# Ledger of designs, part 51: VH-VL binders against q9nrl2r1430to1533

Target 1, 104 residues: q9nrl2r1430to1533
Amino acid sequence: GGVHELSAFEQLVVELVRHDDSWPFLKLVSKIQVPDYYDIIKKPIALNIIREKVNKCEYKLASEFIDDIELMFSNCFEYNPRNTSEAKAGTRLQAFFHIQAQKL
Short names: E, the ipSAE of ESMFold2; O, the ipSAE of OpenDDE; V2, 0.75 times the mean of E and O plus 0.25 times the DockQ between their complexes.

## First folded at step 4 (VH-VL)

Design b37 (framework fv_iluzanebart)
Fold by ESMFold2-Fast, scan of step 4:
Structure b37 (fold): chain C 104 residues (1-104), chain A 123 residues (1-123), chain B 107 residues (1-107)
Amino acid sequence: as target 1 above (104 residues)
Amino acid sequence: EVQLVQSGAEVKKPGESLKISCKGSGYSFTDYWIGWVRQMPGKGLEWMGIIYPGDSDTRYSPSFQGQVTISADKSISTAYLQWSSLKASDTAMYFCARTYWDSEGYPEYFDLWGQGTLVTVSS
Amino acid sequence: EIVMTQSPATLSVSPGERATLSCRASQSVSSYLAWFQQKPGQAPRLLIYDASTRATGIPARFSGSGSGTEFTLTISSLQPEDFAVYYCQQYDNWPYTFGQGTKVDIK
């Protein structure tokens, strides 16, 4: 059910936030620190936004939740050159997410 | 076969210019970064810099910025290390090496190395 | 830049004995650490990456462990061909940096 699925989303977001590689994804990228980010990335998202959506019961299907997490990773790989610490962290966190998301 | 082949040994005088090469074969050259490593006689390994041949994005170690130029020509799968004016302190073995990184997340480790180019600078 | 410090500078071990090499980073490099072997007159050879993953073709007697700032390379039963200098290298942050090396001598 719905209650069971929401608890699963909460658990997964908590696991992602606590992961060592979550640091690039915790909050939206700073416009001041990275001025060109929002010129390149048209649908910015971060774990704090996803967590808020989970808490407000905005995800009706597991696929909607998965899509937002995948968008977050897609943005990371689009903006960051492949040999950056951000892209490295994103790739490892995405692999961890894919394993955990099998439970949804 | 997958390999990096470096140019032959060089004997130069202080003040001369030099350009040595590292040619990749048996793999997609633009899927890998190429790095340059210096090893002075009897000493350890030092990273000089790294280049992505696909767009020539180049990063130098702070101690080598302004001392050397790293470049690449992807049309012939070759990376270069160049000095405008050699010093006796440039006497060393120079290695090139590749590292693979893709969106699927392979680690940034240098898995393939060239055989080395010995550069001797003496008066 | 991150400074990598290896110890001991030289290690003398008899064939068949266990060798343990240490590598310390001046700040956390997570698991972004590689170990290389270099024999006289040869290019370095990748042994271990991601602190503990053996590279293709590397014998099982080589193992790596550690995370953060403290790392170890272990050779469980030293063979004559293992006489070499061993380097650790971090690839967490640019510039990438090597330790100064540990020379393994066969007694």
Scores: ipSAE 0.000, ipTM 0.539, lowest interface PAE 19.2, mean pLDDT 85

Design b4 (framework fv_iluzanebart)
Fold by ESMFold2-Fast, scan of step 4:
Structure b4 (fold): chain C 104 residues (1-104), chain A 124 residues (1-124), chain B 107 residues (1-107)
Amino acid sequence: as target 1 above (104 residues)
Amino acid sequence: EVQLVQSGAEVKKPGESLKISCKGSGYSFTDYWIGWVRQMPGKGLEWMGIIYPEDSDTRYSPSFQGQVTISADKSISTAYLQWSSLKASDTAMYFCARHTYDFESGYYEYFDYWGQGTLVTVSS
Amino acid sequence: EIVMTQSPATLSVSPGERATLSCRASQSVSSYLAWFQQKPGQAPRLLIYDASTRATGIPARFSGSGSGTEFTLTISSLQPEDFAVYYCQQYDNWPYTFGQGTKVDIK
């Protein structure tokens, strides 16, 4: 077998993970640190879960990938008040994502 | 093929320092938590702590907080368990394990793959 | 800390017979409960997760049931390779905690 280039989805997820504002999104929110999170957020997701889905070829369409990323941001804004560091990071990372997603 | 390979057996004296390792391969190391489990001779399993290698977020079981240090070097896909000063009561088998996700539930899940274990013997 | 209690401590069963192992949590862990098998000198092996879902490659004779605080692992028609120690583990809250184990040995 040959070596292949990274997929477009993998490249985008890597760029998101490496962004300075990715810290609230790298892994699922801790139930111990934030006990009411899973009472409010019914479809939790994080970049590590999305990256695993990319690696397992679970996204058939770019729209499915984009929907999962947007779900991640929607969860952030639903749970976190606007003046929090989490919400501010989410706003900046979402803007970055929208620019990068134009490549898809 | 997902594998966790641990460092070899150690024989130490009380008061000595020790660092043992767990190297992951066959998956994206920074996307999964790595946990450490102690099993004292003839006893059951005890969770010691877990680390997320991408940002080194570390959580300790209360019984092990301050007793050991868990760390990771993502550049070589390796997690570590370290003692500054060993005690005879640290004599045990130490396992590392990888945390997996159930995408349907979207929750922190179970530990699916385990290292072979590192036997640590501490005696005078 | 959620305390996991297993019973019995030791279960003696003949090959071909049914073995039933119990695990009790000190507070509800919903369905976030796993079962592991450990043979002497080996690492634990995941059998069941989410209380009742078999892990990949695990024989159908292993089944899990229960939710909340009471859980059961059943081994139908026990095989010689099934003699081992079995541990339950909750992953609902950190710290994750194991039961003390049930040893399944030959009668």
Scores: ipSAE 0.049, ipTM 0.733, lowest interface PAE 6.6, mean pLDDT 88

Design b5 (framework fv_iluzanebart; at its last look DockQ between E and O 0.74; V2 from the best seeds 0.00; counts 0 for: pae E 6.4 > 2)
Fold by ESMFold2-Fast, scan of step 4:
Structure b5 (fold): chain C 104 residues (1-104), chain A 124 residues (1-124), chain B 107 residues (1-107)
Amino acid sequence: as target 1 above (104 residues)
Amino acid sequence: EVQLVQSGAEVKKPGESLKISCKGSGYSFTDYWIGWVRQMPGKGLEWMGIIYPGDSDTRYSPSFQGQVTISADKSISTAYLQWSSLKASDTAMYFCARHTYDWESGYYEYFDYWGQGTLVTVSS
Amino acid sequence: EIVMTQSPATLSVSPGERATLSCRASQSVSSYLAWFQQKPGQAPRLLIYDASTRATGIPARFSGSGSGTEFTLTISSLQPEDFAVYYCQQYDNWPYTFGQGTKVDIK
């Protein structure tokens, strides 16, 4: 049963990707376009990487999945000043995530 | 399994338009870059450009900027390479390829899966 | 743009012997270098990425080494199916660039 159903983690990642504020988080920051990013951010991550980890069943605990999403937001706030559109999008998406994560 | 399937061979005349395709399957199409590579008869490989289908972020090699258009339709998991007006010098094999990441070792982008190629012949 | 130069243009080797192929970058590409194999009428196949990491399914006889500007692909005991053209490619800087290729031919 449920051959076309998404796992709970897959469903949550899809909801995050569809959110209007997901644009800074869809893919890894380009090293070519933002060369200092990888000097500042030591553990880069993005929604496409998290989705692949979900698809490969690399998250065995909900806490592992939640930690990767929180790392993504932490990186955003560390690199981007609070007045940027990236930081504002991150703040709103993180709040949305905290509501959705209650279902896990 | 991951597959990239390209459209069939084309025979065209100079001045004609052409659009060739690369359809991805077996993975999340919007989560990986697709690149286009040209190989002229008897010559090596030339990178043309790449597109991220999730947001249509597109980058061209300087040699191909303005010569071709790269696009993608994420609803059918297909990337495209298009010419408005073909030249005899466009006669070549065209490959699409998927870029991937190694997030365990850091930021590494490389071509992991390739399409079978589309032969384009432009008669002079 | 970063220019990739491969040598030799053609390498003649007998089956069972070692083949060593070189790739030089016009400026440092750190370890952001890949090696591809292409047989006549086929698409390129990824062999090595990150200068020395073997791609999934690639036989252990293929190994890569080097960093910065000088890179080497080694085939420790050449098999009949290894006669092909080999390309290096840098992905450190935009645009990505390939070397011109080394043809490995039977002696």
Scores: ipSAE 0.162, ipTM 0.744, lowest interface PAE 4.8, mean pLDDT 87
Fold by OpenDDE, look of step 5:
Structure b5 (fold): chain C 104 residues (1-104), chain A 124 residues (1-124), chain B 107 residues (1-107)
Amino acid sequence: as target 1 above (104 residues)
Amino acid sequence: EVQLVQSGAEVKKPGESLKISCKGSGYSFTDYWIGWVRQMPGKGLEWMGIIYPGDSDTRYSPSFQGQVTISADKSISTAYLQWSSLKASDTAMYFCARHTYDWESGYYEYFDYWGQGTLVTVSS
Amino acid sequence: EIVMTQSPATLSVSPGERATLSCRASQSVSSYLAWFQQKPGQAPRLLIYDASTRATGIPARFSGSGSGTEFTLTISSLQPEDFAVYYCQQYDNWPYTFGQGTKVDIK
């Protein structure tokens, strides 16, 4: 992607981070709080990691950026039952993301 | 260039309070954990705790739980370690260190950058 | 907590010789093991992480090996500047814990 696309990625990450439902996704899950998380989730990812990749221009295509965001949500839904606060937050944030991603 | 700069040496008396600082620069301060390590004179290294400045998530070693307070002010990229009432046994060198991630694998990684240390001397 | 035990307590080695340092964990820490070098009056410096990955800027003479409970730091050809205390540290389980250190003296 070009400069404008990278800027769009940066802006979208900022919007995701600022969203009220971003709290499960701001950083990698703590092994201290969730000891078995990394036994289940093999490709962990979080918004801070995605932001870093954007800053380093690691995304060459919008699809790659979208894939990482979707992976982030997928991990959440894989580990957390539907009735958890994390899953509910993820559902709302993903909906927000899908709307914003249409602007890319 | 990533740097952690700690506050200067402290000479205190038992019962006094103290707050030392660790300022990060050259990286996104809110995206990396910062830890504190104690090294008593002539002794080894001890993890005290870690904090994520982005949301102030804090983890203490059991030995230090309730003994110190770790905090951060992300607006000035600074982490803190504080005591409400110092003891002579708190005399030590205190280091802060950045906890990094393996961005490729997505796992928690290692403490890659360290502050220069803050010497705290507590004596009557 | 996981107890890390290093051996020997002190290792005296002549320049150019091989130095082998051991670190044992009371339970498996997988490969979440780091080695640090600390010189007098300085902060620790990361040498090895993930048991065998050399940190950026670390000379090739430093190497780490092992997994589970047994780990080794090897200095293939000791240099005068390698005089220091070396610590292993596990970061598999909180609280993170250090070994008690191995002091490397230069003969």
Scores: ipSAE 0.030, ipTM 0.716, lowest interface PAE 3.7, mean pLDDT 91
Fold by ESMFold2, look of step 5:
Parts: structure tokens; sequence; C-alpha cells
Structure b5 (fold): chain C 104 residues (1-104), chain A 124 residues (1-124), chain B 107 residues (1-107)
């Protein structure tokens, strides 16, 4: 995308990272702490990876950026039961993301 | 340009404390793990532990758990390795290094940039 | 912890020759293996990651192969600047561990 679109991706990632419910998503899930995670989740992603991809201009379309963010939430809901702290944080952060994404 | 710049060489006596530093620049410091590696004189490389400066999540190799403290100050893009009481056996070269992403496979944990090293000499 | 064993300990090679370095893991590490070069008085430098992928800026004469427990670093035509110590490191499981190193010397 264009310079303005890339700046919007950067700002949106910053807002997601700043959100109190970002804690499950800041970095990839620890294989040491959660050994079976990568047996279940085959396309892992996290906010630090998405921010790196924004910084390296790897997103060519807004849909590609949105797809990575939605993949992040989908992974959370696939691995974590709905009543867990992780899934609840994911639900709240995803709702926040949808509001912020209207700016794109 | 990614750089990791470490603090200068140290000559210490047993029992003294020490905190050495590793300052990162040219990248988003809070988005990468920083690891510490020891190299004793004439020996190979030993992985000591890592920290994620974004949230201070810190992991130690079992051999180094309780032997050192790894910390970071994200406001100045700096990671630290600290001893409360040095021993002669702590004499070594200490490197910091940035762990990079492998987002396609879902594993981080290979070093792509290294600091220049900090020589610590502990002698009575 | 996974023990990484490198062989040979020292490899004597003339410039222009092919060097082959081996790294063996005590259990499978899949493809999660890196190779580093270290020259005297310098920090290690990443050569290869994911067993076979060259890091940015690494000359094509360096190649890595293997998976599971057996890995090889090959230098197809040694240059004077390639005489160094080479380390493998696994990053499949914690704690991540290095091999003891292979020194590549001028014959």
Amino acid sequence: as target 1 above (104 residues)
Amino acid sequence: EVQLVQSGAEVKKPGESLKISCKGSGYSFTDYWIGWVRQMPGKGLEWMGIIYPGDSDTRYSPSFQGQVTISADKSISTAYLQWSSLKASDTAMYFCARHTYDWESGYYEYFDYWGQGTLVTVSS
Amino acid sequence: EIVMTQSPATLSVSPGERATLSCRASQSVSSYLAWFQQKPGQAPRLLIYDASTRATGIPARFSGSGSGTEFTLTISSLQPEDFAVYYCQQYDNWPYTFGQGTKVDIK
C-alpha cells in the first residue's frame, strides 16, 4: 500500500499493543510454558511479528494486514476455551480492533 | 542498521557485584528477545538466558538460574546481566545477542545480531 | 537438555578446498539448527539458520544440510577469511544449546 496506509497499520498495531488486553498477543506463545501449543496451532502469529512486517513493508494490501490480525485472534480462540482469561482478553481486544479498523 | 553495543571490559575481585549492559539500536528494541551467552577462556559458547524487553518476560538456562540476573530498561533500549557476588569462575567473555523471528514456523530463538562482547576478569 | 556434538574438533584445510563440518544432536531437533562463525577476538556471526537457510549477506560458498540429529556445514571453496571456529546451536527445545565448536585451520 501507500505511505498513508502503512502509517495507519503502524498506528493500529501501536494501539493494540498499548491495550490492557494485549498480554496474550505481544509475542508468540512459549513452547516451554505451553508445550502442545504448536501441535494445535499451525500458523502462529503475534503482535511483535505483525509490527515487524509493517516495519518491513511486507503488507501490500490492507486485507493482508487484517487477515494476520484476525488469524491472531482465531488462534487464541482455537487453543483456549471460551471461559479462559486468554479467550476473554482476545474477545475484548478483537472488539477494540474492529472499532479501530474502521479507520482504515 | 541493527547494533548491539556492550559496556567495556571489567576487572573485579571475588565477592564484588557487577552489572554489564547491552544497548540496542536500529530496530524496535521491545519486539525482540535479547539473550546472553558466556564464553569461558578457551571454551565454547554457553547460552545463559533471554529477556523480552516489551514485558520483561525472562527465561534462564537451568545452569544459570539463580547465578545471574537478566533485566532490561526499555526506556533506554538496554539489557543487563548482573552478578550479586562474582567468583573467579565467572571470568569469561559475555555476549548479548538479538533473537529473531521465524514467524512461518512459529519458533523464535536464533541469533541474528551480536554485541561485541564484554570481557569480565575476576581475580584475587 | 540436548547435547550438540561437533566433529572434527579441528579441521586442517588449504585455501580453495572444500570443508565439511558435522554436528550431531542427542535427540531430534527437527530443522531448528543454526551455524555461527567466530574469529579470534570477535563476536559470533550467524551463517545458517533452519539448518539450510543462509543468513542475509552470507556468501553462497556456505551451505547447510541435515535434519533430525545429523547436520552438516559445507564451505565449498575456503577463503582466507573463513579460517575460524564454527559452532552449531539447536533451538528446538529449552535450554537451547551450542556444540563445542570446530576449528578450521590453514593446512
Scores: ipSAE 0.056, ipTM 0.732, lowest interface PAE 6.4, mean pLDDT 89
ESMFold2 (binder alone), look of step 5: mean pLDDT 90; pTM 0.907

Design b6 (framework fv_iluzanebart)
Fold by ESMFold2-Fast, scan of step 4:
Structure b6 (fold): chain C 104 residues (1-104), chain A 124 residues (1-124), chain B 107 residues (1-107)
Amino acid sequence: as target 1 above (104 residues)
Amino acid sequence: EVQLVQSGAEVKKPGESLKISCKGSGYSFTDYWIGWVRQMPGKGLEWMGIIYPGDSDTRYSPSFQGQVTISADKSISTAYLQWSSLKASDTAMYFCARHTYDYESGYYEYFDYWGQGTLVTVSS
Amino acid sequence: EIVMTQSPATLSVSPGERATLSCRASQSVSSYLAWFQQKPGQAPRLLIYDASTRATGIPARFSGSGSGTEFTLTISSLQPEDFAVYYCQQYDNWPYTFGQGTKVDIK
């Protein structure tokens, strides 16, 4: 809900960014480098964008923040086959997120 | 306030090396791409390349690959454009610009903030 | 690389009149097209991105339209401060490319 909740979001995003498995999620997938990505993924998002939204106080509810993080993972699993390095990293980072999100 | 502040004008001779800078402030420097654009006297704008300071991922336009080096030092929120050996044809205004994404309306890259430009003059 | 062609090279318009600027891509760039304004001695300023989305702080008189290969920038009622060079830029494919510019001059 409030201003203290936004500080918690920033701390959690920083922890996600620092995690070893954050590499597929640090920045938006470039359509120039992965041309078919935006044909498949219609709501792309990444940790740098989520961090910007936190810093601009765009999340009014914890559920909105959680929805954006979950969208990021959903996109990963939708685009990347289950046994890719990206999907494996996403699985581990999502598990880490679920543990940390309990503190919100 | 988001700002990109570039280093001052340079006058150089052919064959000399040069490194110009673009310092970001008022935002998280490692979370945004920085691009470099050339504008030759009386001509239009040309993309040179972009860098993501968080991991130093760098992309060059094919016509500038091997002609310049783009780098960044995230500890001082500064991006660089460097020549090992300048040519008279490098005489131009050089701009840096911050790349961002509008994930809500288009999910696509565009340049939202620009530096003031650095004039580089290369002559005998 | 994708070649961007702007027309006309120079457009003479009286204050208060509508100005229409065209930009054509050599191949489809979908809606990945931006418009920039540049005044003499100044850095370019972003006006429009994603073909039709106005950047923050840009007056409502500026509007963009088009998709694929044909794009238009419209200034509905030209103000004295709008006399500048306007560039279109595609960001669908790397390298990003600019048009050669349209100079909007006072009639």
Scores: ipSAE 0.013, ipTM 0.644, lowest interface PAE 7.5, mean pLDDT 87

Design b7 (framework fv_iluzanebart)
Fold by ESMFold2-Fast, scan of step 4:
Structure b7 (fold): chain C 104 residues (1-104), chain A 124 residues (1-124), chain B 107 residues (1-107)
Amino acid sequence: as target 1 above (104 residues)
Amino acid sequence: EVQLVQSGAEVKKPGESLKISCKGSGYSFTDYWIGWVRQMPGKGLEWMGIIYPGDSDTRYSPSFQGQVTISADKSISTAYLQWSSLKASDTAMYFCARHTYDFEYGYYEYFDYWGQGTLVTVSS
Amino acid sequence: EIVMTQSPATLSVSPGERATLSCRASQSVSSYLAWFQQKPGQAPRLLIYDASTRATGIPARFSGSGSGTEFTLTISSLQPEDFAVYYCQQYDNWPYTFGQGTKVDIK
């Protein structure tokens, strides 16, 4: 993409970070707090990593950016049972993302 | 580019309170952990704790839990280390450091940028 | 907590010679190991992370190897500016822990 696509990725990440339901996704899940997480989740990712990739111009296509965001949600739903606060936050944030991603 | 600047040297008496600072610049302050490391005179390095400024998630090394408070003010990109009551044994150089990551190789968080250090001397 | 033990405590090497520094973990840290250089009066400087990856700007003479519990830092042709204390650090589990350091003296 162009410079407008890169600006759009940055704007989207900022909107996700500021959302009330972003708290499970701001940074990588702590191996210290959740020791079995990395035994289950083989491709960990979080908003801070995605933001750095945007800032380093590592996304060549909008689909690559969307794939990383979707991986983040997929990891959340794989690790966390449906009735957890993490899974509920993920469900709401993913719905918000799908609406915003229509601009890409 | 990325820079961590710490507050100046302090000379204190036992029982006094102290708060030292570490200001980050050249990066998104709220997206990286900041850690605090103690180095006593002539000794090696010890992790004290880490904080994620974006949500104030703070973790202490067991030996420092309850001895110090780590905090951050994201509006001015500054992390803090504070003592309510200093002891002579707190005499040391204190460093702050910023984590980094390389997602390609899996889960990893190493500390790549360091402040210049703050010398704290506590004597009667 | 994971205890990191470095050897030797002090290493004296002539300029141009190879230096080999060892670091042992009390339990497996996989490859979550970093090496730092600290020169007198300075903050630590990252040399190697993920056991073998050189940090940006670090000269090619520095290399790291190992996994699990046994790690090595090698300086292939020691320069006068390499006089320093070298620390290994694990970041596999919290609390993150440093070795006690190896002091490299230039003859």
Scores: ipSAE 0.147, ipTM 0.766, lowest interface PAE 4.7, mean pLDDT 89

Design b8 (framework fv_iluzanebart)
Fold by ESMFold2-Fast, scan of step 4:
Structure b8 (fold): chain C 104 residues (1-104), chain A 124 residues (1-124), chain B 107 residues (1-107)
Amino acid sequence: as target 1 above (104 residues)
Amino acid sequence: EVQLVQSGAEVKKPGESLKISCKGSGYSFTDYWIGWVRQMPGKGLEWMGIIYPGDSDTRYSPSFQGQVTISADKSISTAYLQWSSLKASDTAMYFCARHTYDFEWGYYEYFDYWGQGTLVTVSS
Amino acid sequence: EIVMTQSPATLSVSPGERATLSCRASQSVSSYLAWFQQKPGQAPRLLIYDASTRATGIPARFSGSGSGTEFTLTISSLQPEDFAVYYCQQYDNWPYTFGQGTKVDIK
C-alpha cells in the first residue's frame, strides 16, 4: 500500500499498454461489435479502467491490482477460443505481466 | 481539471477541405473515447462518430459514413474531424465530447465533458 | 437505428413548479439513457446517466427514472437557471441517438 506502490502500478500499466499484445485490452470490448460479450462476461474490465483506478488511488494492496489484471486475462480466455488472435495476445501479455509483477 | 478545447470558427466555400481539432487535457487522453456531435442551426444534436485514441478504433454513424474522417494524434492529445469537400449542408456547430465510464467496472458508456464547439459556416 | 422521441416539444412552467419531461425509445435501451441540458450558445451539460444517476455537481431537484423504452426527467422545483433545452440520449446501441429535445420555457 501507499504512494510508492501506486507509482509502481502506474509504471506497470504503462508498460502493458505499450506492449504490442495490448490491443485486445486497451478498452472495453464493444457491445456493438460483440453483442454477446456482456451476456457471457459479468465483470468486464480493461487497461483504461485499471489505469483510472490507479490514478484515483483505489488499490490499497498490490494483490488488489494484480487481481484486476488477472480478471482481465481471465475474461479474455473465457470469451475467446484458444486459436484466436485475442487469446494468443492475452497469453503473451499475461506472461509478460507475470514477470513484471514480481517487482511489486 | 478535465478540459476539451476546440479550434476556432471557420468560414469556407463549398468544395473546400477543412480539418477541425479537439485537444484534451487534465486526463489520460488515450484511455477515453472522443465523440463528435453535429448541431445544425436551430436543430438538435446528432452523433457523427467516435474514436478511441489509444488504437485509433473509429466508428461512424451510418448517415456520416464516408462524409467525414475522424482521426486522433495521441502524441499531442488531439482529435480531428475532417471534410475532403464541404457542402452548404455542413453548416453547423460541431462539438467534441469525452466518453466516460462508470468508474467501478467501466461498463456504462456516456459522455461527460464537452468542448465549447466549433462553428463551421459554408457559403458561396 | 433507435429513434428517441421526447414530449412535449415545449413545456411552459412557472418558477417553483415541477417539470416532467418524457423520453421514449423505439426499442429497449435497458437503463443506458442520459439526459443533457443545453442553454443558448453553450455546449450540452450532462445531468443524468444510467437513467437515474445524477452527474457530479447536479442539484438534487433533478431526478431521472425509467427503464426499457419509457424514461422521465423531473425537476422538482424549477429555478430561473433551468430554462433550457433538454435532450435524452441512448447509448445502448450504435449509432447513439438523441431525442429532438424539449424546450422548457417560462409560463
Scores: ipSAE 0.068, ipTM 0.723, lowest interface PAE 5.8, mean pLDDT 88

